# VH-VL binders against Uncharacterized protein ycf53 (ycf53), part 10

Target 1, 237 residues: Uncharacterized protein ycf53 (ycf53), of Cyanidium caldarium (Red alga) (o19887)
Amino acid sequence: MNRIRFISLILNLDSCDSNIQEYSRLAYVHDLNKLMDENFVSLLLIILKLAKNSKRLQPTYHNVYLFNLLKSYALSEIDGYVLGHFSRGFVNTLMHYKNAQYETLESLLSANNFFEANKFTQQILLELAGEQSKQRNWMYFTDVHSINHQSVSDLNHLWELYSQGNFGFSIQKRIWISVNKNWKKFWKKIGWINSNSKWLKYPGEFMWAVNAPPGHLPLFNQLRGVYVLEFIFDYYL

## First folded at step 20 (VH-VL)

Design f3 (from b4 with heavy chain L102M)
Fold by OpenDDE, fold request of step 23:
Structure f3 (fold): chain C 237 residues (1-237), chain A 120 residues (1-120), chain B 107 residues (1-107)
Amino acid sequence: as target 1 above (237 residues)
Amino acid sequence: QVQLVQSGAEVKKPGASVKVSCETSGYTFTSYGISWVRQAPGHGLEWMGWISAYFGDTNYAQKLQGRVTMTTDTSTSTAYMELRSLRSDDTAVYYCARDEWMSENDFDYWGQGTLVTVSS
Amino acid sequence: DIQMTQSPSSVSASVGDRVTITCRASQGISSWLAWFQHKPGKAPKLLIYSASSLQSGVPSRFSGSGSGTDFTLTISSLQPEDFATYYCQQYNRYPLTFGQGTRLEIK
């Protein structure tokens, strides 16, 4: 990866996604981080501004990652620009999400706080499912259909973007399908049960980082039945 | 009004088996799991294992592997713990406790305890 | 297995005293630690979870702190009903393990 490639990604002129092996995704990200220096950061900021102004900036895996990298430098010029143009969050700004809770979720995800993001995601889903679900702190199958379709899509999108395609309901669904919708195989593949088919201890035995297995997050309680998650897979994605 | 009510005290000979019950009420049994904890006289608390009420999936302490079996009866909202090949050092008060998988505050409700005495 | 070690094993205190009990894990357990109170003839009672979160219904004089390997349970002003044995428990991973207990006695 070179600096020109970074620029092309920001401007949506090219994509490397088709050329990256699934198992080498994290290595790819690591290599990109090595290109970041003060001079390059300055250039990226200029490119970001130009892309934003020309309305060519899109919420892609690469752009979300690069945006977070830029923010991590905590330069006054970057902070000022972010405050002025992306105060609601990078994705929230570009996608014009209406639910303010999505700003909080994006904040958690951008901070790689996947544990809290997971908890907050559950909270959002309960609220979307209705007051009864919220009160009992559990979403019944009879209530899940009340969730707005776009809301689930947006939630999924945030998880995918901030995990570089490693997490999200869509990823989980893909994996679920790949094992012929066998739940036990699914749970094993995404790391919710171990090799001995034993459930992991929440939360300590779960991986709350991007290096977790694909589909590992968001974590959804299966020990009350699989029907809610199944419904999400079948009808919301 | 969550309640866990355990069966009465047991006296067993070495080599025998004991089965303790834990009848639950006041909540949806299948939405939670049950952990078992014991306390031998003069000792602390010891986790024995866990069972999911919905699936019946279990995870036992390695020390008790092969000797312990945890089960549930969803029709009666009752959990059972069977301990086989009893030894004198199995003498203890045995507790059941509510244990939810995706919870940070497990063991929020306990049974009253069941004394199991193993003696010749 | 993760070993949990409490200190002290016993402590004598008077009503109104500030009492501190410590718990050390043999390895990092993040914040996944709970504190229990146990009185003779009664079931254990959950006091604190996630190292510092107060269980519902538990008096505010109880508090927990710590992360990683070192944790502390504090009773700000000891009440007569607080004399009991206290246990820390890690739930970072299976098997769940308890400390050996701290017996809080009347001075």
Scores: ipSAE 0.877, ipTM 0.958, lowest interface PAE 0.5, mean pLDDT 92
Fold by OpenDDE, look of step 20:
Structure f3 (fold): chain C 237 residues (1-237), chain A 120 residues (1-120), chain B 107 residues (1-107)
Amino acid sequence: as target 1 above (237 residues)
Amino acid sequence: QVQLVQSGAEVKKPGASVKVSCETSGYTFTSYGISWVRQAPGHGLEWMGWISAYFGDTNYAQKLQGRVTMTTDTSTSTAYMELRSLRSDDTAVYYCARDEWMSENDFDYWGQGTLVTVSS
Amino acid sequence: DIQMTQSPSSVSASVGDRVTITCRASQGISSWLAWFQHKPGKAPKLLIYSASSLQSGVPSRFSGSGSGTDFTLTISSLQPEDFATYYCQQYNRYPLTFGQGTRLEIK
């Protein structure tokens, strides 16, 4: 992929190709990193500004990654622009998420702090499920239905976007379906149990990086029961 | 009000088996796991293994593989640890402790311990 | 397996003294270290979790610090009831492992 192609992706000029490239996450990241220099960063910033102003900027896997990459350069011009236009987070700003906690979550995800993002995700879910779940520090199946669909969708969207489609409930559901909804096969495929079908030790044996298996995150304490996650898969996604 | 109550002391001969029980109360048994820890006289604490109360999945210490079996009875909220082919060096106080997956403060509640003496 | 090494193996102290016990892991365990107090005839008692978090009901004179491989338990002012054996435990990875223990005795 070349610089022009990236520009095209940012401007959403090639939607079909963009979708295909989003599934080649590692190749995309590798290619993008090779293309990055000071001049290109400046150009990308300009394009970002134009895309935002024209309301053509969308929260895609590419755009989220690119935004984070730009932000990592810590240039005054970029910082100023981000502070002025994306202070709530890239995705939060574009999607207009209402839950303020999602700003914190996005911050964690954008920093590739998947461990804290995971913990915070659990907290968010408990809070959304209601006071009883929060007090118990776990959601009962009967409490899960209290969570509004948009909240779960937004939560899932953040995980997907910041993992380039590697993480999130939707990814997990897809994998779950692919193994005929067999939980044990599902857990093995997403890396929650090892090859000997033994549960991994939280947290040290889990992978807290984007190179983890698809569907690896967020974690869900299914040792308390599978019904909550099943319900999420069936009714929220 | 969380309580773990273990069975009484046992005296066994070498080669025999012992099964220690750990009855739990005050919390949802199936929402947690149980770890077993032992202490031989003059030695420190040794983790023996873990069991998920909900699924019954286990993870044993390698040195005890083949000799130890952990089980649960959800109807009575009781965990069991069976140790077979007992040796003199298995003489120890055995503890059960609450141990939950994805928790950061496991082992917050313990049984009172069960002395198992292995002697000829 | 992750080996946990405590220092010292034993320490003699007086009431009111500041006591420090160290624990070293053979590999990085982040902050997933717990401290236990163990008295004869009693079950071990959780004092500190996540390296520095005080368990509910534990006196504030107990504190934990450290991350990675080196950890410390501190008793700011030793009380009569604090004489016991203390153990560190890593719960980052299976198998869970304990230090060899530190016996805190009356001087």
Scores: ipSAE 0.845, ipTM 0.936, lowest interface PAE 0.5, mean pLDDT 91
Fold by ESMFold2, look of step 20:
Structure f3 (fold): chain C 237 residues (1-237), chain A 120 residues (1-120), chain B 107 residues (1-107)
Amino acid sequence: as target 1 above (237 residues)
Amino acid sequence: QVQLVQSGAEVKKPGASVKVSCETSGYTFTSYGISWVRQAPGHGLEWMGWISAYFGDTNYAQKLQGRVTMTTDTSTSTAYMELRSLRSDDTAVYYCARDEWMSENDFDYWGQGTLVTVSS
Amino acid sequence: DIQMTQSPSSVSASVGDRVTITCRASQGISSWLAWFQHKPGKAPKLLIYSASSLQSGVPSRFSGSGSGTDFTLTISSLQPEDFATYYCQQYNRYPLTFGQGTRLEIK
């Protein structure tokens, strides 16, 4: 892929192009890193500034990765622009999320700290489910009814975007449907149980990286029953 | 107050079986699992396996596979560990401990231990 | 299986001493290591989890450090109640395994 195609990805110009939509997350990352040099970094920053000013920029799997990659160069112009215009985080800024906890979650996800992002996601869900769930530190099955649709959608969006489409409740739901809602087949396919149908040991046997099986994260404790996750899949996605 | 109370000491002959109980209180039994750990005289701690109280799913240490069965009774909030085909080297103190699948600080509460002696 | 090796196997110390116990895993376990205290006739007691996090109700004189394969438990100023056997335990993967133990004895 050439630099013009990557610029199109940043600008959301090729969202309707099936070739771009089918571009695998591994191939995108590999090809982008091959194209990066000082001149291209400078060009991409200019394009990002222009896209932001147009107010039409929407976060995508590709431009989230690009934004993080630009930040990793630690150039003073990039750092200054990020501080001035994206201090709340790239996705939070563009989507205008109201919950301050989503800034913390985005920070963890952008740093590839999936272990802490997973723990923080559990905390957010408990707080959304109500004061009793928060105090108890786990969700009684009826508490899920207190969580609103938009909050789940926003959480899912952050997980999808910062995992290049590999993680999130929506991807878990798709896999769950693909196995005819069979929970054991689902758990095996997303890597929560092994080939012998034995539960993996938390946290060490789970994969805290983007190369984990599709749908591997976020975790949701199934050994208290499936009702809460099933409700999220059926009614909030 | 979380408590795990185990059944009393047992004396068995080689080839027999033993079933140790672990009665729990002070928490929601079905929201946690139970691990079993033993210590032979003069030896360290050995993990035997665990059971989920909600589904009854188990994971046993390979060296005990085929000889151990772990079960629960949710109506009495009690976990059980049965060890069959006993040998003299199964002489040990057997402990139950509370286990949570998505927790970093497992084994936060333990039973008092059950001495099982296997002798001729 | 992941083998856990503790050193030393025993240590003699006096009240007020600083004691360090080490634990080595046969392969990388990140930070997924716990420390337990075990006194004769009592159940083991969780002291440290995640290599360095102090369990609720455990005195602050206990601390843990390390990651990967090499870990330490430190008791900064021994008290009479600290004489016990100490075990490290990995929970990186099943089967869960303990070190062979370090007996801390009064000198």
Scores: ipSAE 0.711, ipTM 0.874, lowest interface PAE 1.1, mean pLDDT 87
Fold by ESMFold2, fold request of step 23:
Structure f3 (fold): chain C 237 residues (1-237), chain A 120 residues (1-120), chain B 107 residues (1-107)
Amino acid sequence: as target 1 above (237 residues)
Amino acid sequence: QVQLVQSGAEVKKPGASVKVSCETSGYTFTSYGISWVRQAPGHGLEWMGWISAYFGDTNYAQKLQGRVTMTTDTSTSTAYMELRSLRSDDTAVYYCARDEWMSENDFDYWGQGTLVTVSS
Amino acid sequence: DIQMTQSPSSVSASVGDRVTITCRASQGISSWLAWFQHKPGKAPKLLIYSASSLQSGVPSRFSGSGSGTDFTLTISSLQPEDFATYYCQQYNRYPLTFGQGTRLEIK
């Protein structure tokens, strides 16, 4: 019965059962790890194959985590299927993202390499903002107007999915609104400044794991002003 | 290109204050921070603290907390470090260095140093 | 505060020698360590960041390695301009702290 519950979550079938939709990220991870054995892994792969062929599969926190967990078993059957049908990455494949850089970003996120994923996200944003931002290696406040909406949405989606809903611009925006758009309260709540309101030292004082404060990643340099992130929150999300 | 030019040497008596300037050029001043580092004669380097040029936010080494004030003047692209209640062990060469919050390679440019001598 | 201890405190060497300087942190700092060169009458100069990444404009004879608590700076073939004092510096957390320095002298 527990296994049926996980299969339902993977397949996006339970849009009507609010108890399953409220199933927490931590409870999902905990319960799934207790159920995993060779037979269940094989069953989940079969179900994934069937869901892919149905064309109804949409990425969710739960099935992204499951896909990543299945890959970690490094079995030849799993590796062969991943190479044949998900070589661009699970989310990229299902969402048909056009920007090839998002394949690299997804690869970093799926490997839980949040430090490099954060650096690569900054590179993507600079390139999208134009040649001056790229050459300067930081974004002047008016450069944000050159970034297209879809690119920000796609970046945010990858961060949300591979952090089980803990990271991304959209979660940062929700927290920012929850503190009445007060920037200092926002920075403290997402863990960019400490309890004494002092900026954390990059990179060592930041947390590069999913258990970091909600909204902790991706980073965005606030010591060049708040305008760029504010514009992203107001107009691109 | 990027330059940090500090004020000249100072001689002070114990109990006095000193204010060292660091005038910058060749980059957008408000997009970076400034750290201050000192070296007493016969000793190694000691980080004193830093200041954000954009917000004026600071972080001071605990041993200097209460005696040091770091400020900036964006109209002249200049950072300042003031050390109060001077004592003989504050005799040192004081450096400013460029600092970037989200960078792995901070302190890429340094001022030439300012000798501050504290003697009776 | 994280204490940084360098070894040796001084080294006498000849041009062309390979020189190795070590730095130990009092607790784990991952790879968040920089190396600086400091010559008398000059400002310090960044050589290595993130334990092993070479700063732009620094000769390739300089290299860094290590992670966690133990780090090494190596100069593969010493040149006359390399005689200086070398400092490691951790940036894992504030306050930023330097090693006590290693003086590299002409033998």
Scores: ipSAE 0.748, ipTM 0.891, lowest interface PAE 1.0, mean pLDDT 87

Design f3 (from b4 with heavy chain L102M)
Fold by OpenDDE, fold request of step 23:
Structure f3 (fold): chain C 237 residues (1-237), chain A 120 residues (1-120), chain B 107 residues (1-107)
Amino acid sequence: as target 1 above (237 residues)
Amino acid sequence: QVQLVQSGAEVKKPGASVKVSCETSGYTFTSYGISWVRQAPGHGLEWMGWISAYFGDTNYAQKLQGRVTMTTDTSTSTAYMELRSLRSDDTAVYYCARDEWMSENDFDYWGQGTLVTVSS
Amino acid sequence: DIQMTQSPSSVSASVGDRVTITCRASQGISSWLAWFQHKPGKAPKLLIYSASSLQSGVPSRFSGSGSGTDFTLTISSLQPEDFATYYCQQYNRYPLTFGQGTRLEIK
């Protein structure tokens, strides 16, 4: 991938694939990092600004990663621009999420703090499910119906975007379907149980990084039943 | 109030089996797991294994693999630990403890312990 | 398996003393370490989890620190009820393993 390609991605001129393959994702990340010199960073910032101003900037896997990468340079011009235009977060700003908790979640995800992001996601879900769920610190199947569909979609979207399509409920669902909705096979494939079908020890045996298996995150407690997650798969995604 | 109440002391001969129970109350049994820990006289604490109350899935310490079986009865909210082929070095106080899968503070509640004595 | 080594194996102290117990893991366990207090005839009691988080109901004189392989339990001002055996436990991965224990005795 060359610089022109990245510019095209920023401007969303290419076909949008909502499911980035693992190898392509790694290649993208690798190639982008290799191209990131001072001149290109400056150019990308200009392009980003233009895209934003022309309302062509979309919250894609590529743009999210690019945005975070630009931020990592800690240049005053970038920081100033981010503070002025994306203070609520890149995705939150572009998608106009209304729930302030999503800003916190995005912040965690953007920092690659997947462990805390996971915990916070669980908290958000409980809160969305209602006071009873929150109090018992567990969402029952009967509580799931009360969750706004858009809320779940937005949560999923954040996870997907900040994992380059590696994480999120939609990814989990896809994998779940691919194994004929066999939960044991599903858990094994996403790395919640090991090859001997033994549950991993939370939290240390789980991977809290983007290189975890597809669908590995967010981690949803299955040992209290699968029905809640199943419902999420079936009705919210 | 969360409580774990274990069965009484046992005296067994070498080669025999013992089954210790852990009756739980004060919380949703199937929402958690149970870990078993033992302490031999003059020794420290030793983790024996874990069981998910809901699924009955287990993870045993390698040392006890083949000799230990953990089970649950959801109808009575009771966990069981059976240890077979008992030997003298199995003499210990056995504890059950609440152990949730996605918890950072497992073992927050314990049974009172069950003394199992293995002697000829 | 992850080996947990405590130091010292025993310590004599007086009421009011500051007591420090260390625990070392044979490999990195991040912050997934717990401290337990164990008194004869009683069940072990969780004191600290996640290396430094105080369990609910545990006096604030107890504190934990450390990450990776080296951890410390500190009792800022020893009380009479604190004389017991203390264990560190790693729950980074199965099997869960405990330190050999530190017996805290009255001087």
Scores: ipSAE 0.857, ipTM 0.943, lowest interface PAE 0.5, mean pLDDT 93
Fold by ESMFold2, fold request of step 23:
Structure f3 (fold): chain C 237 residues (1-237), chain A 120 residues (1-120), chain B 107 residues (1-107)
Amino acid sequence: as target 1 above (237 residues)
Amino acid sequence: QVQLVQSGAEVKKPGASVKVSCETSGYTFTSYGISWVRQAPGHGLEWMGWISAYFGDTNYAQKLQGRVTMTTDTSTSTAYMELRSLRSDDTAVYYCARDEWMSENDFDYWGQGTLVTVSS
Amino acid sequence: DIQMTQSPSSVSASVGDRVTITCRASQGISSWLAWFQHKPGKAPKLLIYSASSLQSGVPSRFSGSGSGTDFTLTISSLQPEDFATYYCQQYNRYPLTFGQGTRLEIK
């Protein structure tokens, strides 16, 4: 893959092949690593900054991954200057999220701290569900109706982007539908119950890394019933 | 406030069964699980298993597989642990403790304990 | 199964002393360890969870530290009511397992 084609794919330009789901995550990472040198890192950062300023850049799991990788290669003062314009977080900067908690969530996700990101996601959901849910420290069935659609969509988007499509409510919903909405098959497929249909021990038996089963994260407590997650799947996604 | 109140002490003969109750109050019973832990005289604590109050799903310690049954009654907010084919080394104080599947601070509340004595 | 080994098996100390109890896991358990206090005739009481987090209502003289396989419980200034047996407990995976206990005796 030449550098121009790669840049076009990252920027999601209209003249580019847009079926990026077929370009495997492993192949993407492999090709990106082969192209990295000091000049290309600086060029990519400058291009991302300019695309941000034009307000045409949309976050994708490819350019989110790219941005994080560029941070690890960025050594020059020019690189540091460009990175400073994304201090609120790459996705937050591009999407202008208003809830400051999403900056914290993005920071956790970008550091691959999925355990803390999962806990913080639960905190966000409880706060969105109302004061009673926050005080109880869990969401009663009817509290889900108080959560606005955009907040769930934004949460899901961050999880998808920072897991390269492996995590989020949307992939969970897709898997749930693929097993004909059968909850036990769903839980087994996403790795919440083991092969003997026993619930995994939180937190130690769960996988807090991107190589977990598709849909493994974020967790949502099913031992209080399936209604809240089902409502999220049916009505908020 | 959260309370777990267990049934009274029992004396049993080898080969019998015992069923210990754990009546809960002060919280939403179906939103938590119950673990059972025992302590034989002169020994430490031993986890026996747990039950989800919502689904009734269980996970038993392998040592006790086939001899233990844990159940709940949602209408009375009560968990039960039945141990069958009792042996003298089952003499212990049996505790119920509140358990939450997605929690880091499990066993935050305990019952007062139920002495089960198996002799002769 | 993950074996939990505590040391010492017992300790005698005076009121005001600093007491440290250790717990070693047979394999890595990250930070998924709790400490319980068990007084004669009473139910066990949760003191510390996630290795170092203080349970609500527990006096600040109790603290925990460690990760991986080696953990400690510290009582910074021993009080008469701290006479008890202390247990560590891992919750990294099922089955949940406890240490054998450390008996704290007040001189």
Scores: ipSAE 0.747, ipTM 0.888, lowest interface PAE 1.0, mean pLDDT 87

